# VH-VL binders against o60147: the designs that were tried, part 101

Target 1, 175 residues: o60147
Amino acid sequence: MLEKNKYLYIFRHIQTNQVLLSQGNVLKKTALFQLPYPLQKPVAPNGMRPAKLRKDHWVPLLKVEFPNESMFQSVFMQLLNYRKYRSVQPLTSDLLKLPIPVRRRKIMRQEVPNTIADLADILNKEKFPENSVRLQLSDKSDSEYADWPPSVQIDSEEIKLSRGFREKTTVDEAR

## First folded at step 3 (VH-VL)

Design u28 (framework fv_tiragolumab)
Fold by ESMFold2-Fast, scan of step 3:
Structure u28 (fold): chain C 175 residues (1-175), chain A 122 residues (1-122), chain B 113 residues (1-113)
Amino acid sequence: as target 1 above (175 residues)
Amino acid sequence: EVQLQQSGPGLVKPSQTLSLTCAISGDSVSSYSAAWNWIRQSPSRGLEWLGKTYYESKWYNDYAVSVKGRITINPDTSKNQFSLQLNSVTPEDTAVFYCARDTPYFEGMDVWGQGTLVTVSS
Amino acid sequence: DIVMTQSPDSLAVSLGERATINCKSSQSVLYSSNNENYLAWYQQKPGQPPNLLIYWASTRESGVPDRFSGSGSGTDFTLTISSLQAEDVAVYYCQQYYSYPLTFGPGTKVEIK
């Protein structure tokens, strides 16, 4: 039982509400391949996509702590599969009635509630031990997008804002 | 880098079909992260968006009302290109035609073809 | 359809001087849920296709000099060239991408005085 705890970080884009999954507290460029429109081949290498612009434009949405690698890998892989499944579904007739810019923004905005619902669905299906998974949310109201199983503890501690939020302070650090 | 190369005839007679092709390099026409547009430019109408084609689980098209009913924009995945067909042309359709790409992040046109002057006259 | 208008039709500016171009939309292009303006600016030189300068009303495209800036919100937008260079002689167009059909302004021609 010398297994180290494993963490899943989920980030959202401050402008588009797109969601990225990370196995660490920082985003890597490879995370871009998770976006609903796959970025396997960048269409504009000059950083025309939101995720290419700046890491400081991504803020933590939630953080999940798992007691071991096995639980982490199961949930992480299933989340990637749910996201892939969603990306290949036909668009609804209601969405097709909207102009493309509005339609794409609506789809992107839905990534936050969809990801939270998917996470909860996976955790409900897996039947992990009671209180074995710790969930921290930047906005506690986002927990209302789903019903959580007994395996989940919702931590009252808020996740700190990413470096995308510039804040003036009276404490001036040297150099 | 993504590049667009246009081809097609520069002269079309009134009542005939105007046909242009835009060849894509550096990306796939079926890329989920792009939409492929046709735009024309004339002194009388300025820059005018005609329509687009894009792939999201299946192919979709959107067309401007001004050309709706006369226009078809069609992708060709085997040749990595997309085309424009504009039926029943009149001298008012004389313009420089551009193909262009927009992206899901913003729907501004970030890559353009070189342009093709099409004159509609007898 | 959203109608775009630009003023002035043409503008003569001395080298190193500030150029200001205005764009107005007939309807708001501000999306309230993300507080973003669905507006782009293009530069077109003779014999060339339009070149994207600015998107989201104020975000500069990669490779575009910092003397170009966009401002405004809702229905009224401005493109500013802080210190005109010889290579900036061109026609400038605004474009909305808030709703279909996509529409462009009539253009503003910038010339050296």
Scores: ipSAE 0.005, ipTM 0.507, lowest interface PAE 11.9, mean pLDDT 80

Design u29 (framework fv_tiragolumab)
Fold by ESMFold2-Fast, scan of step 3:
Structure u29 (fold): chain C 175 residues (1-175), chain A 122 residues (1-122), chain B 113 residues (1-113)
Amino acid sequence: as target 1 above (175 residues)
Amino acid sequence: EVQLQQSGPGLVKPSQTLSLTCAISGDSVSSYSAAWNWIRQSPSRGLEWLGKTYYESKWYNDYAVSVKGRITINPDTSKNQFSLQLNSVTPEDTAVFYCARGEWLDSYFDYWGQGTLVTVSS
Amino acid sequence: DIVMTQSPDSLAVSLGERATINCKSSQSVLYSSNNENYLAWYQQKPGQPPNLLIYWASTRESGVPDRFSGSGSGTDFTLTISSLQAEDVAVYYCQQYYSYPLTFGPGTKVEIK
């Protein structure tokens, strides 16, 4: 139970590369409010409710282990703030020249490098002890989007989970 | 359910400005999921898209070349509505005007206003 | 600009019979990266605004009867009404949303024979 207070689970959408942050190893539909762009038509009349969460479309991007709950909360809140800040910045003239569908897919694809860069920036500004933060990636080449401080230890083994941070059951694997 | 209700004058004199408003209920004009469009329909031109306004990190407008330079589409978040202003109208602008909600990623129109017949004559 | 054309201009069909409406675009509205056709179909009855029937060429809008179906890809598209009912008398429009400005077909009027 206490272990859950030290882990940040980061998910990637398999087609759009949009990113969701989670305090738990299972995504909740409220996480969709983190997205600057909804994936499909909203259900609620006010347009505020996000589209239905397709849990099978979100795969692990990375898992971050912090030494304690305080450090976890600090980094998690800062990362949410970085993402909010990015969502309100004006679009560049180069992006505005593209057809709308192409422009939005390009913006969405940048969420993976942007999230990794933001995480590294936050960790570089914090004065955490050497090797106190453990990073495990689904694709280790994604670590190359940033320069990491001495506080970060990147695991040699990649995450092998195919859907969420939960191991697939034999039923889910289909034969 | 999303509803769009139009208001504005049905008769405008040549050279004057046509002004129409579309009030939104059941959705927010600043919703990330939507773009807010004006479309007109006349016997001679059929259905003609005029432009849209939408929020992505700031408000944006896209306008059809045929009306670019004399058209303005503006959101009003406090009243949850958006408007059309078309300057220097001519009899050729006589049409039924519709406001419509487009899906912001892809511009097909899932909800339409009731339409406003605007006649441009002296 | 992408020019949309429809055929026939008008169509008379007996109740219960199949109605077929064609739509052509002057250039492809198929986006290769997502393999989707950026084409929609609308129904318009006298005194009413157009009503969305189909988007992405073949996806039926919620609440639209299953007798309506869309097919085609690239530049050639078809709207089919498998068994025409009295309430289906209307003008039908195709629309592309691949490129700006957004453009509509001239419409096909469907009447009871």
Scores: ipSAE 0.006, ipTM 0.485, lowest interface PAE 10.7, mean pLDDT 81

Design u3 (framework fv_lerdelimumab)
Fold by ESMFold2-Fast, scan of step 3:
Structure u3 (fold): chain C 175 residues (1-175), chain A 119 residues (1-119), chain B 109 residues (1-109)
Amino acid sequence: as target 1 above (175 residues)
Amino acid sequence: EVQLVESGGGVVQPGRSLRLSCAASGFTFSSYGMHWVRQAPGKGLEWVAVIWYDGSNKYYADSVKGRFTISRDNSKNTLYLQMDSLRAEDTAVYYCAKEFDYSGEFDYWGQGTLVTVSS
Amino acid sequence: SSELTQDPAVSVALGQTVRITCQGDSLRSYYASWYQQKPGQAPVLVIYGKNNRPSGIPDRFSGSSSGNTASLTITGAQAEDEADYYCNSRDSSGDHLEVFGGGTKLTVL
């Protein structure tokens, strides 16, 4: 309506700690293509369809409010580039020594601290006004994965668990 | 090892209430969605209800909506199904089922508990 | 009733290949999972995510998916495969609801 797309919604998987980024407060099936290790094996490219998405397995990690859509787009695109960069880097020799399932679990568990560190790095490089970017976390201790610039204000209220970032409603319960 | 044990089934008259329990062990109960699935004698599987890992969201099959209530106690690793206004059509073996990691399929099922609704 | 359609019965000769099918609009968007149920026992997950087998499930079980149809194939059927087989998927009206097919009784001759 007024100023759209000034919020970045970040979700984490409750078991694997894998992270998905969203421009909206509800995850779309296509968000699964952000993952280097898909939760479910996709159909071949010819006739590719989205994997089964269990929205109740993805919970809020953090919500970022930007002053305007331009700042949101800049940060969002940079985060996607950081994630892509990480996915194509060679694995360390220590990780290569592990069986594939163990290796995958270790890599997935690092996505939460990595995403938070990447977000902070991007915000530190940008010269946004003081207290212009608001972070709201599900667990405030996750903010300790990074050093935040003066442009960031961390909300004293944590995000309560719900269906993504939406409050539970009687209409949603009826469906 | 993962184990799900249902209890609370029995013979009950139409219009009465019954509460089923499912005791879970061998996994982090508070991290998984849980389901109830039933099977009438000699019939197929019918999904009944789901509850999210934290108890915040619940969904029901149309056939039981408004009569059944799913709940959980994460401190006790226990899932519940409160069944009110029971009908003959509710006669079935009731299974507790755990969501599988990564996809939502049911990787573990309990042994089932029989509920018979009859006069 | 279930929005996933299965034939109620199918037969296969010992050592031969059988295919059990499941049809529904939700299968255009979601993979089916398959459950084996023997008399007096709880269901057992045999295939998930199109064609993945849980630990302990024999290689003769495989899954496939195309359009609105999912199939469970048993190559070289054995006597112990005689059971009821159910497909399961998300209800297309909402990704929070589950639905089962009506079940297919497999007889090994």
Scores: ipSAE 0.007, ipTM 0.487, lowest interface PAE 12.9, mean pLDDT 80

Design u30 (framework fv_tiragolumab)
Fold by ESMFold2-Fast, scan of step 3:
Structure u30 (fold): chain C 175 residues (1-175), chain A 122 residues (1-122), chain B 113 residues (1-113)
Amino acid sequence: as target 1 above (175 residues)
Amino acid sequence: EVQLQQSGPGLVKPSQTLSLTCAISGDSVSSYSAAWNWIRQSPSRGLEWLGKTYYESKWYNDYAVSVKGRITINPDTSKNQFSLQLNSVTPEDTAVFYCAREYLTDWGFDYWGQGTLVTVSS
Amino acid sequence: DIVMTQSPDSLAVSLGERATINCKSSQSVLYSSNNENYLAWYQQKPGQPPNLLIYWASTRESGVPDRFSGSGSGTDFTLTISSLQAEDVAVYYCQQYYSYPLTFGPGTKVEIK
């Protein structure tokens, strides 16, 4: 019997830079409940017309392979808790000086560095075995947002599932 | 659909307080996705943003410096509305007042109230 | 404060012809981190509140006809009505939402010749 799930996928919205966590390579509509800011202006705020998941608007940010489902679930739940904690913090005085659209874009642009930093912090606290966690990044430079523990092995290979935004911008020509 | 419905007197005497309300339907005044604004329009000043109220973990207000010190914008979650109080009015405050929703997805003011002409005259 | 200016102050255009309205900001409304211009356009008809047409300088609001388009970046922006219709007679305002206080242009009145 294989373990049900030991992979964490994190996706980034191409327009807003907002982040979604997923249990596997399938992005479910319920993941939209993670977002503090809606992707589309609601037609009926009472939920009469719920927002639709546009999978083509989400690209892989990173993929984490854990040794087992237990470790995956521990990290996943802690990451959701970190994100919830961030969402209820009062706005800084610097942010309050900005118009709401500018402020919101600044906050949303920080989702990627914040999520990566949070992930690294959780992994540093968990004390997993050396080289037991495999981290794949669509953009290797994103690993620079944090200091990683000895348990993490960073893979320079690109995530296969969508080729990401990176391949579209750095496609090599045949010579 | 979101609707904003304004109410309040159209005539205020100089030195008195101008008071208007904006009732919200189709959205919550405490929605994290919205900020609730007052804007006025007059021939001399054109369209002028006055201030806003919004909820993010707690209530916040922001006011234009031109009216700061005599303006209050307050939400009422039980009635799903927000109000404007402008103290010590002068004839220069005569304007059409609009409430408007600012949606936090970078759209500017997407829904407006019908407008209320307030004349400041003795 | 960011000061918004518009030109012309009034414009007379024949039905079916192109109307072009210019808007200038006293400083850039381009946010470098996301490469977005925090500039909106509104239409106001007599006796009505302003109605949002364009946001992010060039993104058309839902329900707005295709004949309306926005362009420009930084400090210089244009609203174009490709084929003016009778219902388009209105005053048009640009608005920056980059910096507090939020500020509007003085408006451009569009009339039928």
Scores: ipSAE 0.007, ipTM 0.551, lowest interface PAE 9.5, mean pLDDT 81

Design u31 (framework fv_tiragolumab)
Fold by ESMFold2-Fast, scan of step 3:
Structure u31 (fold): chain C 175 residues (1-175), chain A 122 residues (1-122), chain B 113 residues (1-113)
Amino acid sequence: as target 1 above (175 residues)
Amino acid sequence: EVQLQQSGPGLVKPSQTLSLTCAISGDSVSSYSAAWNWIRQSPSRGLEWLGKTYYESKWYNDYAVSVKGRITINPDTSKNQFSLQLNSVTPEDTAVFYCARVEPYDFSFDYWGQGTLVTVSS
Amino acid sequence: DIVMTQSPDSLAVSLGERATINCKSSQSVLYSSNNENYLAWYQQKPGQPPNLLIYWASTRESGVPDRFSGSGSGTDFTLTISSLQAEDVAVYYCQQYYSYPLTFGPGTKVEIK
């Protein structure tokens, strides 16, 4: 029997504020392919990013629990599509005038508010049942980046930060 | 493997337009992860960056102030190349011209064309 | 514009001896948020385009021999060739990529003594 995944984890880089999406509580090295800007110069001549993931540099931003795998897959795919759409939008003339590292820092810093806003927009459009989606954040003030639909229940408990991010034994993690 | 191959006339008369092309293999000129640059080198000015073109949903250009107003750098996605047009040339524009690639995450020039000596004289 | 300067203009070094080239930027090329210096070094041999040796001030490009090393931060940078080989005879350029327009140093010619 194939076990279905109904949890979305979103991670934030502590220095750059870049965001990674995960279909589980463990960040895989392949998630680095989601980044539009590599964290370091590619090692290979073809521009491939090295398979290097420093878990101590990534902290959980939020966790979403969906009632079933189908809803999870729909939201996850839409969120990836929103990220792709944002990555190909033209930069404003104001951003283009900034020094290269300052410009990229501003773009990367916006990934947290943009991802949260995109998640809320997707959930508003999908019209899921009331209180069917559970949202838990590491910092509850990040919920203010968006207006949430009645389908979303925001957990009063923040995600408990741990070294290298690993939630210890819970029934929900056994799924 | 990325390779840049330059072509264009090596002699241009004063007041005319200098035109060069840089053909790309092993990468796409519209690659989101690349910016395509022109650099010239002369004894009097040394290495001088002239400008770049890059694709971020739309094509964008940045040009050095010293040549702004008489320079155009254009991509050609069908031929996978980009070009340089420098108008109203003078003998002071005599230089070896290079095309070069930069990756967008603040990387330096990792691939260069072979160079083209352009002499402005008549 | 960020102005780059190099010293010395030319350097004659015996085979196997150390060569040291200095580069200064008119303003800092250190980005404090990521603690990286946006400074590169290139090697140019006669009739060839410049070839990237070092980026982010101290990171060697793939395929570049260990004898080449970069150091420094902010406005003062050094390229060191620990044991000069015959093939290292070239002009060496520093370049900042912190701000547009991108600018290069005037070059340092390294020759065998």
Scores: ipSAE 0.005, ipTM 0.484, lowest interface PAE 11.8, mean pLDDT 79

Design u32 (framework fv_tiragolumab)
Fold by ESMFold2-Fast, scan of step 3:
Structure u32 (fold): chain C 175 residues (1-175), chain A 121 residues (1-121), chain B 113 residues (1-113)
Amino acid sequence: as target 1 above (175 residues)
Amino acid sequence: EVQLQQSGPGLVKPSQTLSLTCAISGDSVSSYSAAWNWIRQSPSRGLEWLGKTYYESKWYNDYAVSVKGRITINPDTSKNQFSLQLNSVTPEDTAVFYCARDHSFYELDYWGQGTLVTVSS
Amino acid sequence: DIVMTQSPDSLAVSLGERATINCKSSQSVLYSSNNENYLAWYQQKPGQPPNLLIYWASTRESGVPDRFSGSGSGTDFTLTISSLQAEDVAVYYCQQYYSYPLTFGPGTKVEIK
C-alpha cells in the first residue's frame, strides 16, 4: 500500500497553463481546490480557473519518483505550501498596471515555470542521496526552468501520454 | 550549494551614490521562483528591508517606501549577480548591508556575509 | 506598515535553562484561507548575517535543533529555547511576511547568566 504514495503527478491545464498536484495518476475533482482563484484577501483578481474538472483538459507536466513515502510527503506538503504562499503575495506595481484579464493570464502562465522552480528549490534544500529522485517530463525543455541538485536524475524518456498517466502492468512487460 | 558573496566600497561620502554587488553561486539570478533582496542593519533602525528584484518572464522590482525614489536594484544575468544603488546618501544610511534570497518570496533563507558601509566626510 | 515588537529587550539565562522570547505584530499575520501565520524567526550571532530558524510561526528550518520551537497565532508569538546551550548566545528577531514592506522586530539579546 505504501508504493502508491512515492509518486507525485503534476498536471497542467491546456488553455490556462495552471498546475495541479496529485498523489495518483488520475486527477480527483477535489484537486481543483488547489487553484488560488477565486478571490484571495484583501485584494485578488477573479481567476479563470475551471469550474468543473474536465480530465481531457489536463495533461501530464511531470512525474516525480521518490525512494520512500516519507520523502514524498515532505516534498508534496512543501509544494502545496509554496502554492498557498504565492497566492497571498502582494502584486507588483507592474502587474497592477495591467488590465485584470491580462494580469490573470500572465499570472496563470507562470504556474508551470513557478512549480518546476519550486520543486527544484525544495529538492535543493533537502539532503537526499545522489540520484535518488527521478524526474520524467512531458517536455524536457521544461527542466531548464530550474537548476537541479545532485539528488535528481532526469529521465531520458519523455511522457508520451495525451491525458493522465498510464502505467504498464507486469503482464505488459514482455521480454 | 547556494552562496551569496557581497562586494563594494565600505566608505561613501555624503550626497554620493552607494553601490554594492551580490554574486550568486548554486542558483540562477533569473530563477523563476527566486527573489533577490537587499536588507540593511543599523543600531537606530534595526533590520530594514530595502527592496527586491525577481524574474517572471520579465524583471520586476519592489522597493520600501523609505528609500523609494533613490534606490535601484538591478540584475545582471551574464554575471549571475544583482546590485544595489542608493543615491544621495547621508550619515543616517550608515549600516551593514546584506543581500538575501527569498524563494517563496518572503522568508530569507540564504544571506550574504554583509558589507559595512560608512557614510562620512 | 505592520509594526513588530519584541520583549524582553535582553534576557540572561543559565546554561540548560529555558529561554522565552515574545513577539507582537500590530495587525494579524494569520491568513484565514490556509490557516497559516506569516511569521519567521532569525538568529544572529556577532559578525554574522541573520540565520533563518523558524517560518510559518512553528516550522523549523532544516538543520535547526529541536530545542528551538515557535508558537502563537495572529498577533502574539513566542520563540522558546528549551535548554540553552553556549552556542545559542545571539540576538533573535521575528519578521512578518504577510504584507509589504517586510518588517522585523527590534531583536531580543540572549546572554548566559
Scores: ipSAE 0.000, ipTM 0.463, lowest interface PAE 14.7, mean pLDDT 80

Design u33 (framework fv_tiragolumab)
Fold by ESMFold2-Fast, scan of step 3:
Structure u33 (fold): chain C 175 residues (1-175), chain A 122 residues (1-122), chain B 113 residues (1-113)
Amino acid sequence: as target 1 above (175 residues)
Amino acid sequence: EVQLQQSGPGLVKPSQTLSLTCAISGDSVSSYSAAWNWIRQSPSRGLEWLGKTYYESKWYNDYAVSVKGRITINPDTSKNQFSLQLNSVTPEDTAVFYCARALEDYWSFDYWGQGTLVTVSS
Amino acid sequence: DIVMTQSPDSLAVSLGERATINCKSSQSVLYSSNNENYLAWYQQKPGQPPNLLIYWASTRESGVPDRFSGSGSGTDFTLTISSLQAEDVAVYYCQQYYSYPLTFGPGTKVEIK
């Protein structure tokens, strides 16, 4: 028997490094509301918010498998809260010295290391059973952004898009 | 202040690989706010953007669809340079190749290499 | 792809006179959320790489003389040289950075009359 919603996928934008959280290997257009800054060139052609979800611009960053839906739900909600918290924090003095477009680009590029660090922090606080959480990374070096608890097993295997409930829905087909 | 110096062969045979290097001074190839680009110029196609590489804590690449599958742009942090490799060249690839820096947010090219004429001929 | 066109193909202007170059994009390069036009202008002299003159359609790059100015919005853009100097003989290119892939105009050659 399969648990419902026990997988977390995180996607990375190839040009901005912004990240999107998803409960499956697909991105819905509403996921764009997670972004603290609107997508601009090359997504800009739609001209209006929300920005168009462009099929070839999002790639899997990581996939997390939890033992059950309860653990998934807890971690997923906490990640969303961490993202919200980061979005309202005052900017550092170093960032305030930069022109606005450069400042935003630098903030966006930090979303990958920040999201990975946040995930690790949540998992360290939750104290799940040893080797109960499986983490797959598209690039294993991204695991170095954080110290992982004993509950996490890191896999070097490439993230595989599956049919499951996501058949006919991929980054290429997301709405 | 910032200078880009290109090197590589000016003659390549059809079906072979074109290889060029761009050495950077006055900036770091790993600079957070910069992207490192290759652009070519020919009478038939004019100025054509080929792709870029850029660094955060990890390297990323973007390539023009027209050359995707034949092109690789790689950084070398130890030498502070980046390179272009274009596979399976044809006479239509004959062009002057430029490396160029873009500030990530502006996407305009503020510093360029001197250019390298590459002729693809038997 | 966004296709860029320029007019005229070539332009002969007397020293001290105004030169005007036009650039058109096949679709708008104005992004409504930041109200910026994703357009740049370059100058290229024989045997040299292009040199950035203007970005964001009208913002002059540091070190570029005041006689160079950019204007326009959406699909129609103009580069103006208010008082042509001998050193301004070159080919001028517009470039959009609104949409991937980045694309350039075919160029306008400016010569002294």
Scores: ipSAE 0.000, ipTM 0.488, lowest interface PAE 12.9, mean pLDDT 80

Design u34 (framework fv_tiragolumab)
Fold by ESMFold2-Fast, scan of step 3:
Structure u34 (fold): chain C 175 residues (1-175), chain A 121 residues (1-121), chain B 113 residues (1-113)
Amino acid sequence: as target 1 above (175 residues)
Amino acid sequence: EVQLQQSGPGLVKPSQTLSLTCAISGDSVSSYSAAWNWIRQSPSRGLEWLGKTYYESKWYNDYAVSVKGRITINPDTSKNQFSLQLNSVTPEDTAVFYCARDIGEFTYDYWGQGTLVTVSS
Amino acid sequence: DIVMTQSPDSLAVSLGERATINCKSSQSVLYSSNNENYLAWYQQKPGQPPNLLIYWASTRESGVPDRFSGSGSGTDFTLTISSLQAEDVAVYYCQQYYSYPLTFGPGTKVEIK
């Protein structure tokens, strides 16, 4: 039987801690539109192209398994909305005191704790059944960024990507 | 391609206001990822950063202490440009002035062509 | 302010030979949290604006030839041109972007011997 996707993957940039959300274990070029700051300069002429996706620069941060596709879609859309909301908020006075390179670095680094906190907030608002959502973290200490509802089971184990992950990312980059 | 085009006078008298503009193409002056800078170059002081303007929910300006109180950098979103006004100029302000872009923690990746400004009677 | 110094003031190198330029910052430009050096190198030819060659101490800007390389960490940095070409005659500047105000070195002039 063909099942719709019920897995959320979140990837972290190894240098900047910027975060990308994926509807599966393959990271697509279109995910780059989630980024407020470019990772590298546009490679194409006229500056209209987004930053290039580098498969070797992104690692799994966490994987969430939902009971069904509807719950997955709800949480995924809410996370994207939280991220857009954060991007338009005024900067705090503490951030404004910092030089621009330091401010942008701090903002980018906050994406990991912010995304984890947002995920937990969404799951706390949704009244999912006890132990119905499975959260796998590459680094279990990242769970400390939030208080989790009873619906969440937290596991710490290697997040296994499909054998095609690197191949698909390379093909997507070539296109 | 991003291009920065400068315009303004090459000669300014002591005590007057120096005014330059930098027109942007290929990027937006209000881009969240960019800051728009003025840098000058003289034999005595070398390359010297003067200040910047940038947009992050509202417009901000930062100025070098050496010119603070005499300098204004102002964006114009309708014309996609930004300007420099430096008041009460002296012969010591004689320099080649450049506008330049920086993006995030990247450095100055695009520069205007430069404008030699001579402050002399 | 972070003060940048460069050595030598000028350098004469034969075509095809290696040119080495040194840059020193008055305080570390290495940010321990991300292990990155906030150091860039620029090339300036007469009558032209500076052109970015290298950022993050060792990352080459797009379109910059492989003969240009940057190295170093903390306070001591080097720009190397492995095989000098005629078009490389220019003044080279280092710049820190660790802290505002952003500051530049005084420059090193590279000439053909």
Scores: ipSAE 0.000, ipTM 0.457, lowest interface PAE 13.4, mean pLDDT 79

